# Designs tried in a protein design chat: VH-VL binders against o27280. Part 465

Target 1, 266 residues: o27280
Amino acid sequence: MDSMNVPEVLEIKRIVEESESVKTFIFSWDFRREVRPGQFVMVWDFRDEKPMSVSLIDPVRSEIGISIRRVGEFTDRVHGLSEGDLLGIRGPYGRGFELMGRDILLVGGGIGMAPLAALADEATARGMRVDALVAARTADELLFLDRLEAAGVNISTCTDDGSCGFKGFAHERLLTLEENHDMAAVCGPEPMMFQVMRILDERDVPAQLSLERYMKCAVGICGQCCLDDTGFRVCAEGPVFWSQELSRVREFGRYRRDPAGRRVPW
Key: E = the ipSAE of ESMFold2; O = the ipSAE of OpenDDE; V2 = 0.75 times the mean of E and O plus 0.25 times the DockQ between their complexes.

## First folded at step 21 (VH-VL)

Design Ah11 (framework fv_marstacimab; at its last look DockQ between E and O 0.93; V2 from the best seeds 0.86)
Fold by ESMFold2, look of step 21:
Structure Ah11 (fold): chain C 266 residues (1-266), chain A 118 residues (1-118), chain B 112 residues (1-112)
Amino acid sequence: as target 1 above (266 residues)
Amino acid sequence: EVQLLESGGGLVQPGGSLRLSCAASGFTFRSYSMSWVRQAPGKGLEWVSAISGRGGKTYYADSVKGRFTISRDNSKNTLYLQMNSLRAEDTAVYYCARHDWYGSFDYWGQGTMVTVSS
Amino acid sequence: QSVLTQPPSVSGAPGQRVTISCTGSSSNIDAGWDVHWYQQLPGTAPKLLIYENTHRPSGVPDRFSGSKSGTSASLAITGLQAEDEADYYCQSHDSSLSGSKVFGGGTKLTVL
């Protein structure tokens, strides 16, 4: 089988502008390399390499999509690329989401909707009822709404500034919505995920949450993606964790680590 | 297509009992909270009771607490309302209604009439 | 006296615009709970008309629209037609009434 530790150079087939700050890059993909919602890939621009979530998994068209938010020099360079340009991709890596039951809640903040959009496609294909709470700072940053609607997902939006949907935070909106779910999947800013997890735990809803940490190797060797108090490696045991696993982790929701391993507040 | 069909209404004396049923079809019944909503002749809508999709949580309007019991049988796709100690003020058409995720009542039955009279 | 207050009646001529108000409080509408609207045609069960303040279910014409601000919500009907003659109810949830759905008192719309 192909080595997943060596980047494969792939041509950008299409670019979808999701917002002013987010683009989805679509590549042809050989699905003998299985990809699950919630797994990530390492994207190499021939200078640097960063982890990115898969947002589209389409075996029928033999395509994957990777959604990238412009936040710095690496992502600025990638956003400057055109269809036909090349990127290196290695992976997929990590533990993806597991589906259970018939009724799923998705809670996504900002770019965190990317892996949840892929999961929504799989859940709807299985005939599950999918409810998605899509959060952002402002209406212009709400992602994948048309795609989710076309898939038959029930959508509720919230924005910090109130420009679309509920004005406030995702966990505040969640308290005003009906509960009837077998499971939840959560991805977004870690403070949001922590607050949402607390509500879901009180409701006895099994939840899976996708974390981000600094990564170097992506295969569990270097230790740069470890969580305090547990030794969990986000790239190997995660990035998707059950809420019970995260309840034992002191750092979750409270701080993050920079590339040197220093604690910094969220 | 989603369908809700109430039955079990009728004429009953004050202090009596009656059991309403609502047969559900066209959707995954256990995925949805359900309510009973009533409407006295010539009056507006009054929410009566609700039950969660899995049946673990029940809610009642103050006017019926202690007298009415909501239940469901998910194997039979049926919602129930057991009404005890009936009063004249309970006279109404009783509707079965499905909750959506947003807390609205997106589907209603046609109602069953309950008359409490001597 | 319902928790949500609606005018008891409104009227309009065909083609005109009418609005129906729904006034609540800080324990319901202003606490972040959505407002939903129902149409009840004579002799029939209520039908969902607007959910989540502004959204129309499939099959509801765009001449029906909803809005919410502060403790109040409004249903607007443009291009009024004879078939719009019905009772209209707003509905929300009240935080002070645990688990309670609350309806407005209803508004009878008469098309002249």
Scores: ipSAE 0.770, ipTM 0.891, lowest interface PAE 0.8, mean pLDDT 90
Fold by OpenDDE, look of step 22:
Structure Ah11 (fold): chain C 266 residues (1-266), chain A 118 residues (1-118), chain B 112 residues (1-112)
Amino acid sequence: as target 1 above (266 residues)
Amino acid sequence: EVQLLESGGGLVQPGGSLRLSCAASGFTFRSYSMSWVRQAPGKGLEWVSAISGRGGKTYYADSVKGRFTISRDNSKNTLYLQMNSLRAEDTAVYYCARHDWYGSFDYWGQGTMVTVSS
Amino acid sequence: QSVLTQPPSVSGAPGQRVTISCTGSSSNIDAGWDVHWYQQLPGTAPKLLIYENTHRPSGVPDRFSGSKSGTSASLAITGLQAEDEADYYCQSHDSSLSGSKVFGGGTKLTVL
């Protein structure tokens, strides 16, 4: 076990209320430890540990942010914490996004916008044109809109109920937008990502997609996050994959493995 | 500052040809689709043609299909419209316009007048 | 004839509210394509006024607003001013005309 695999106990420096169900926890970070958008950390509340995407990377303030959606017992506990409280953080892990070209399309759904928000910051800092399609079930679940707008990102919103922006799904909205992008980054519900990837492939837009799987060790040992046919470990070879890689993954958009290793349909 | 400047307009006889140019500046030209939009004297706006940022896709209104050709030279930041077999009804001010991501025309040139008359 | 239908003219007194309708069909507005609005002052090129149905570019006053519902879109102008006298055009995309942008016939707004 190397130093990277030992959780560092960090104080919650600040909490940002992103939505009713999403909070961003901000920590001081030593940037001698490199972190990239698309990578994740393991968050330890001294009882359980869960992988979470990094949603903020701020070298100027020496801070990182982790956005967490309240979805279960672990996240309920974390959401009950206050500024000044402690969490264990180990990582970062996994393969992050690679930026290329001048024009980037971001397509995010729900909490999937977390890593994309971090990517947007980097892309805009590099002078890239960033277009972001932000999707959610309802208007109240749309994340990081003000942050993205402040960064100079062009935003299009999509909601299932039509409460904000385009009424429908992200892949449907995408068909109605201009196509001049050098690459795309996608993160959200896997059915969404599957449909978006198909469209991007038809448009010959190189795409990177961030997968979510049950991850236990985060270091490619336990195999809990292995993808069928390829043997890809989401925690090691991912979570960011190129569309060409995912085209080889039979289970993508179809099913995932639960903690017991059983196939669970989306 | 984004600027679009049309040129090449003039008087031409029916059946004649004319080539319009639009010089773009103030933005990364290849990153944006471009359109030609025309307006006959005292009439409304009519979309004519569009081309993708990299020039791989072109689109035409039915009224000009087979007669007009849209093209671009990204190395010169210039949009073109080759107009052949011109008709009297093609008489109009021709605008070049930039597409934003949403498909709206966020920037327009001042236009160049094309008059087709015998 | 224009694929999108606008009233040829509307008028209002200074300070009043006026609305301009844009009626499309199942192949454009109701197909999920956005509606955009342009203002054209006399003797000038069109200017983007509203994009993506409801959004204002920088520099456009908040007294201009757009909405979209079903096969129709609407531009509303509150606190009408003399300087608002112009032609207004709605614009969208039509799926029946592959890759085609479409404009309304335009509406001449007169400030009384």
Scores: ipSAE 0.916, ipTM 0.952, lowest interface PAE 0.5, mean pLDDT 95
ESMFold2 (binder alone), look of step 21: mean pLDDT 92; pTM 0.943
OpenDDE, look of step 21: ipSAE 0.914; ipTM 0.952
ESMFold2, look of step 22: ipSAE 0.748; ipTM 0.883
ESMFold2 (binder alone), look of step 22: mean pLDDT 91; pTM 0.937

Design Ah12 (framework fv_marstacimab; at its last look DockQ between E and O 0.78; V2 from the best seeds 0.80)
Fold by ESMFold2, look of step 21:
Structure Ah12 (fold): chain C 266 residues (1-266), chain A 118 residues (1-118), chain B 112 residues (1-112)
Amino acid sequence: as target 1 above (266 residues)
Amino acid sequence: EVQLLESGGGLVQPGGSLRLSCAASGFTFRSYSMSWVRQAPGKGLEWVSAISGRGGKTYYADSVKGRFTISRDNSKNTLYLQMNSLRAEDTAVYYCARHDWYGSFDYWGQGTMVTVSS
Amino acid sequence: QSVLTQPPSVSGAPGQRVTISCTGSSSNIGADWDVHWYQQLPGTAPKLLIYENTHRPSGVPDRFSGSKSGTSASLAITGLQAEDEADYYCQSHDSSLSGSKVFGGGTKLTVL
């Protein structure tokens, strides 16, 4: 119990190529450490450590999956690994999604579909109706469509370039879809989440949104993941927040902070 | 198996009233918006009214606004259309139709005939 | 108010291709609302044929296809069969009327 915050070195059991830029890394996992959709882990490549969302939670196979988009030096190194190679994993951390009612809307942008894919599996297993709006810049970057379809999820796609489904942004598509949901779960680029949240708030749909911020400790001690004026720690009180909690956060959708603490626009 | 069964049609004089019912089964009724769609003999389809799954939003075609009231009882899996101040041009087969997420009507009843004649 | 315009009739011989147009406006199809299509066989209720512009429900053969461009949509039927003789309706949503669904006037397809 007292070693929860030390990375455990785990062997990569399988690698799934989800797209040209996204891979899912599968590990054996002892589910005495419970994992909930929307929680994250810190992935250590023996040089650096980054938070990554859990996209697969499979107690039957004793496996978790972590989906990682290639976006920089750390993720390039991880994408270069093979089955049998080692990574350190600590966690899970943070507050995951809560399911309510019978009808759930998922809105995911890019890699943000990863935690929502895990949530979709849980929701469909509970007999909920699941509608998923899956967004990306191009058709080739739409994630988890086959998995969602096989789970019985109703899918609508949108792409910035119009190569698949609705041409435009997720919030624009949402305005042309039916509203009958008890709750929504949203994850993706923060500007997208801000616009989607505004629509859902107007419709009185309870929404949970998953935020990303710079993290160092991941357990709520260092303060690096704090949100302005509220003191909310993304690693402890989040990463999943209710929309009403985020209504008090002035930085949401407007800016972020770099590792030095400087304000930078989205 | 999704089933929608309309009832309550019949002959009525102009200015009269009727209440239509649609019994739903085979799906979670409260999860879906519902519509009434009508078709006059030999004519095309005309959307009449819609109600959200939880019942909080209602919508009406201009031709029926103020005269018709859509409602639902989710404990009885039943959709209703109260039709008042009926006119000859309201004569039609009235269909109960279920909305999907995309805004299509994915299931229809077989309809109930309303005849408004003196 | 907005109306989706369809030709009142089309015809084709068995095995041929026919196309049914659905023309809207900037307040419906042109405002990115989806187009759905229904087949109504004589004496029956309408049946969903195409949803979300191009998708087919289970059981609808792939010789039925839909497309949308600008303010218009189209239903194509290839390999025309006698049982395709029916009325066809397009349907969308019109943003100028809150929550309003709109149908085209219908197209009678005659298989010659």
Scores: ipSAE 0.754, ipTM 0.887, lowest interface PAE 0.9, mean pLDDT 90
Fold by OpenDDE, look of step 21:
Structure Ah12 (fold): chain C 266 residues (1-266), chain A 118 residues (1-118), chain B 112 residues (1-112)
Amino acid sequence: as target 1 above (266 residues)
Amino acid sequence: EVQLLESGGGLVQPGGSLRLSCAASGFTFRSYSMSWVRQAPGKGLEWVSAISGRGGKTYYADSVKGRFTISRDNSKNTLYLQMNSLRAEDTAVYYCARHDWYGSFDYWGQGTMVTVSS
Amino acid sequence: QSVLTQPPSVSGAPGQRVTISCTGSSSNIGADWDVHWYQQLPGTAPKLLIYENTHRPSGVPDRFSGSKSGTSASLAITGLQAEDEADYYCQSHDSSLSGSKVFGGGTKLTVL
């Protein structure tokens, strides 16, 4: 599939407020340009550009959704936009999730639920049984619950403060749930993903995990998103990786590199 | 529709053996852990044994360890319970039950009666 | 003798609210294992009534509710009806019993 390298200026069709800090921006999309759950797009506000996961893929309405969490200057500007405003979108890029089997487990934390929500839609459309462990710090940060429920997804929630569902982290909750899945898709904070991957490996459940790294070019040229030892480029060989691939990545769950290339702990 | 049908129950003497079967239909059998739960006449529910979807892990109540063996044939969508060295206290209706994701038993068979008596 | 303790019986008049307690320990309910509830009508197999502490399966009326706190759980039935006369069992998981599922002793609910 050919991806556009030049941003297409698109009008925000509608905005969905997912939480206090997360909004989903809906755009008209030409589906001659195929997009898969787990892929990302580069969002350009005519000042800066950031990678964002696709959280909605709707071929019927010819729409895509991009969920963005307010975390800095760029996202603050984007969150200040209204319906009818313009953004530049280029992509999609990267390797998305692959679906296999009949029963799928989704484990998501915070904004990590964005690509998983899109995956859930595809899985359910294919007639798969979908279980989703949705994690957040607090109840008000849990994302896409109504959407997932409407799709027929079985949901288990956990929050750090116990304000909703299981009190604790996703990997702790996972240990208390049954092992009845053909594959798993995981996305969230890397420490969470690291622990979840360990459990899934012990359970012999094939797992795919979506990584987040600093991305600049999105086309595998600049090297800013390269993973140590392997040379994997998150924007090209990822962002979705199989657990076997990540087992070769020493930095996974331990550290990442900042824009200056320095190692920073999680 | 999910269905579980137990069979193999009957009258057996103390020290005897019996093999129960549970035929499953209406779902992907291999994806679900399964349990046996029994209920003595006029008594409460007692968990007996569990087996993982792929059959790699088995669990037993202390009361049946060393005497009962749980197994499954996923190609036949069938759960089994081999009961050896049966005792009078093993007399009960035996249910097969499916584990849901949360660890509850969301579907039950109608049960099969096992009577251990001289 | 059951790992989880329930009152042997409870009773109520039609329209009343009744509560069934389920008391566990630090190795089951207190260890953050979920509590599930079952209804067993006379001469029938048990039916899942509440799962994951508070959730109702499809078809279970909202007058049934579950809660969990500390080492205990509770099943509440509001607007008691004659058809609610049954045995009720709580169920959880116990980490000290080699990954065993555990049931309460059961509670017989009589509608007066």
Scores: ipSAE 0.866, ipTM 0.923, lowest interface PAE 0.5, mean pLDDT 95
ESMFold2 (binder alone), look of step 21: mean pLDDT 92; pTM 0.945

Design Ah13 (framework fv_marstacimab; at its last look DockQ between E and O 0.91; V2 from the best seeds 0.86)
Fold by OpenDDE, look of step 21:
Structure Ah13 (fold): chain C 266 residues (1-266), chain A 118 residues (1-118), chain B 112 residues (1-112)
Amino acid sequence: as target 1 above (266 residues)
Amino acid sequence: EVQLLESGGGLVQPGGSLRLSCAASGFTFRSYSMSWVRQAPGKGLEWVSAISGRGGKTYYADSVKGRFTISRDNSKNTLYLQMNSLRAEDTAVYYCARHDWYGSFDYWGQGTMVTVSS
Amino acid sequence: QSVLTQPPSVSGAPGQRVTISCTGSSSNIGANWDVHWYQQLPGTAPKLLIYENTHRPSGVPDRFSGSKSGTSASLAITGLQAEDEADYYCQSHDSSLSGSKVFGGGTKLTVL
């Protein structure tokens, strides 16, 4: 189905505080407009517009959830909103995750767990076994643990400071876990995803990874989210890519471009 | 309910061979790695061998390398341990155990006794 | 002889707190591998008691707790009961033994 290019003004139905810095905003959604885990929407606060991943897809309640981390002026304004306030939402856009097999591994870092939480719901609804490696810098930044547990997901936590679970990085933790998965979905800091992808390739586990880039138009026109060498547009050909696709992307895990088009390290 | 049932144990002469089986039920067998763990009479637990869910990877303790072979038939939900060149020190109760994602053994069979004696 | 070292025996009176240590090395616990604990009642197969250092499977009372630090792990039992009399084993993974699982020597817990 075609995505809407004009923002629809929606009322915030409810707000879930996921952590100190992350809130999930719930909206009524017309599911005649299909949405898939891994896709994103453009959120408009009537001043600025930013891409955000869908973290909840609930056809029963006719709701979607968008999880937003407080990281700048735009997100500060959004976090100041209350239930009943209005936001503009257009989309969904991009390529979402594909599910295959019986056993799926999810590896997420920080806010990267947002699209993976939605994927976990779909996978479990299909009767798949879901293992989720949830990583964060500290224990208080771990997201969606209760939600995942309630869905029957096996969870392993990883924190940089060791405040919860495995002390270290996600790729280090992954090396210490059993290897019985048909596919993997990965989302988080790009350096993390890069290391995780390497391990999954060595294990011959098909992997999909969700990239984050500066997006302006979300419809593949402006080119701001183009990846070097390949010409892949994260908003159109992504944000979800197969590992084989990303292997062709030289910049992956190494650098990104800022709004001015300059190379900036991760 | 998850169930593991070992069979094939018995008395065998030194140098002889024996094949153990473990029948699994109550879960998707191919999704889990499996191990054999043994316990000599009055002694502690000793890991023997492991096999990945799809059967592509196998692991052995040094004490049994070259003599024991672990395998599985996922169509029959069965784990096997072929034991050759058996020694007196191989005398033990042999357990099959399922690996959880974390590498622990979350389910065990009741074990089958293997006695190697002249 | 075991890769992981446990005391051969510990004892306590009902209601007391007992602790069982599990000492490893840089190639197993010290290499950031998880420690798991098992309870084996007399004449029975082992049962998973603690997984991933600190987590309890369903049905395991909260008076059982696990911890890990450095190259060692510990199992603590509070409010000791007669039914806790059993053998306890720690288990981990050793990077130096070709991906082998490793057990402690086991600890016999006697309730006085």
Scores: ipSAE 0.915, ipTM 0.952, lowest interface PAE 0.5, mean pLDDT 95
Fold by ESMFold2, look of step 21:
Structure Ah13 (fold): chain C 266 residues (1-266), chain A 118 residues (1-118), chain B 112 residues (1-112)
Amino acid sequence: as target 1 above (266 residues)
Amino acid sequence: EVQLLESGGGLVQPGGSLRLSCAASGFTFRSYSMSWVRQAPGKGLEWVSAISGRGGKTYYADSVKGRFTISRDNSKNTLYLQMNSLRAEDTAVYYCARHDWYGSFDYWGQGTMVTVSS
Amino acid sequence: QSVLTQPPSVSGAPGQRVTISCTGSSSNIGANWDVHWYQQLPGTAPKLLIYENTHRPSGVPDRFSGSKSGTSASLAITGLQAEDEADYYCQSHDSSLSGSKVFGGGTKLTVL
């Protein structure tokens, strides 16, 4: 089972420009390796390896898509690649989202919309009513709006600068929307997720939140993705956690950790 | 096709009671909050009451609080308004209306007339 | 009185542009609550015309548009047509009122 943890080198089949800073890289995928929305893969560019959420799961075309925001040296190199170029992929890893009920709320910030776009496709295919609050700093950073619309998702947008939709933060917008949901799925910047989680807990809406922590092994052995008070490993017990699991964690939403494990303010 | 059909209107003396019904079809009823909205003859729209999709939260305009009770039966896809202690100023067409996620009323019934008069 | 204030009437000739204002306060439109608009043709139930300040439901022509700024909103109708003659209502939510959907008083649009 150690062979599951060796990257498979795959050809980039197609690149979709989602925004000025986000590209989706599409690969042929053998679905004997099952993939669920909310799971992640480790992407290897032959120098470094980073966790990335799966944003497209298409068994009919035998394709997966991985959406990557350009934010540093690794992602700059990956964004410089073309169709036909190679990347290594390990996975999938982690616990994906669980769907329940008939009415789901999605709240995504920035690249956090990537796993939620995959979840929206599954939820709409099941006939669920899907409401999505899509947040970004600016209008040109709002992701997947056309795809969500085509899937029949009800969309509300918010931007920090007010360039599209509600001017302000996702949790502020959420307070002015109707509350008829059986569950929620949340992914984005940890401060946003913390504030959204507070509102959903007050409303008694079961919520699942997808976290990113510093990771190395992706199978729970090295401990570098651990949450403080619980010992949960994001790569093994997450990245998707229920809000009640996170409510016991004092670090969530309050600070992050650098690669050396030191507490650093958000 | 989303459809809302009100019934139960009529003539009532002041101080009397009346129960309105709204039959819903063409959508998953329990997923949506519902409202009653009224319109006195020649006057504007006035929101009266709302109930959440699962029925756990109810809301009332101050003008009807304590006299009207909103309810729903999700097994029958039916919204109700029990109106007690009726007054002349309650005379209006009563509409049932569905909320969308944004808090708008995206579908309306045809209305049922309530007349409160001696 | 109505928490949201609209002019009682407005008029315009065919082809012209008209606007209908909806003035609220810091407890409703000014507290970031959305404004929605309804058209009510004579003798009929209201119909949703604009939701979430600016969005049109399917089937509503793009000559209808909404905007919101500060504590106020407006509905604009361009290329005015005879069939636009109707009553128009704005609607929002008021945080200071229990149970708190609120309508404007309505505006009668007359096409000259």
Scores: ipSAE 0.766, ipTM 0.893, lowest interface PAE 0.9, mean pLDDT 89
ESMFold2 (binder alone), look of step 21: mean pLDDT 92; pTM 0.946

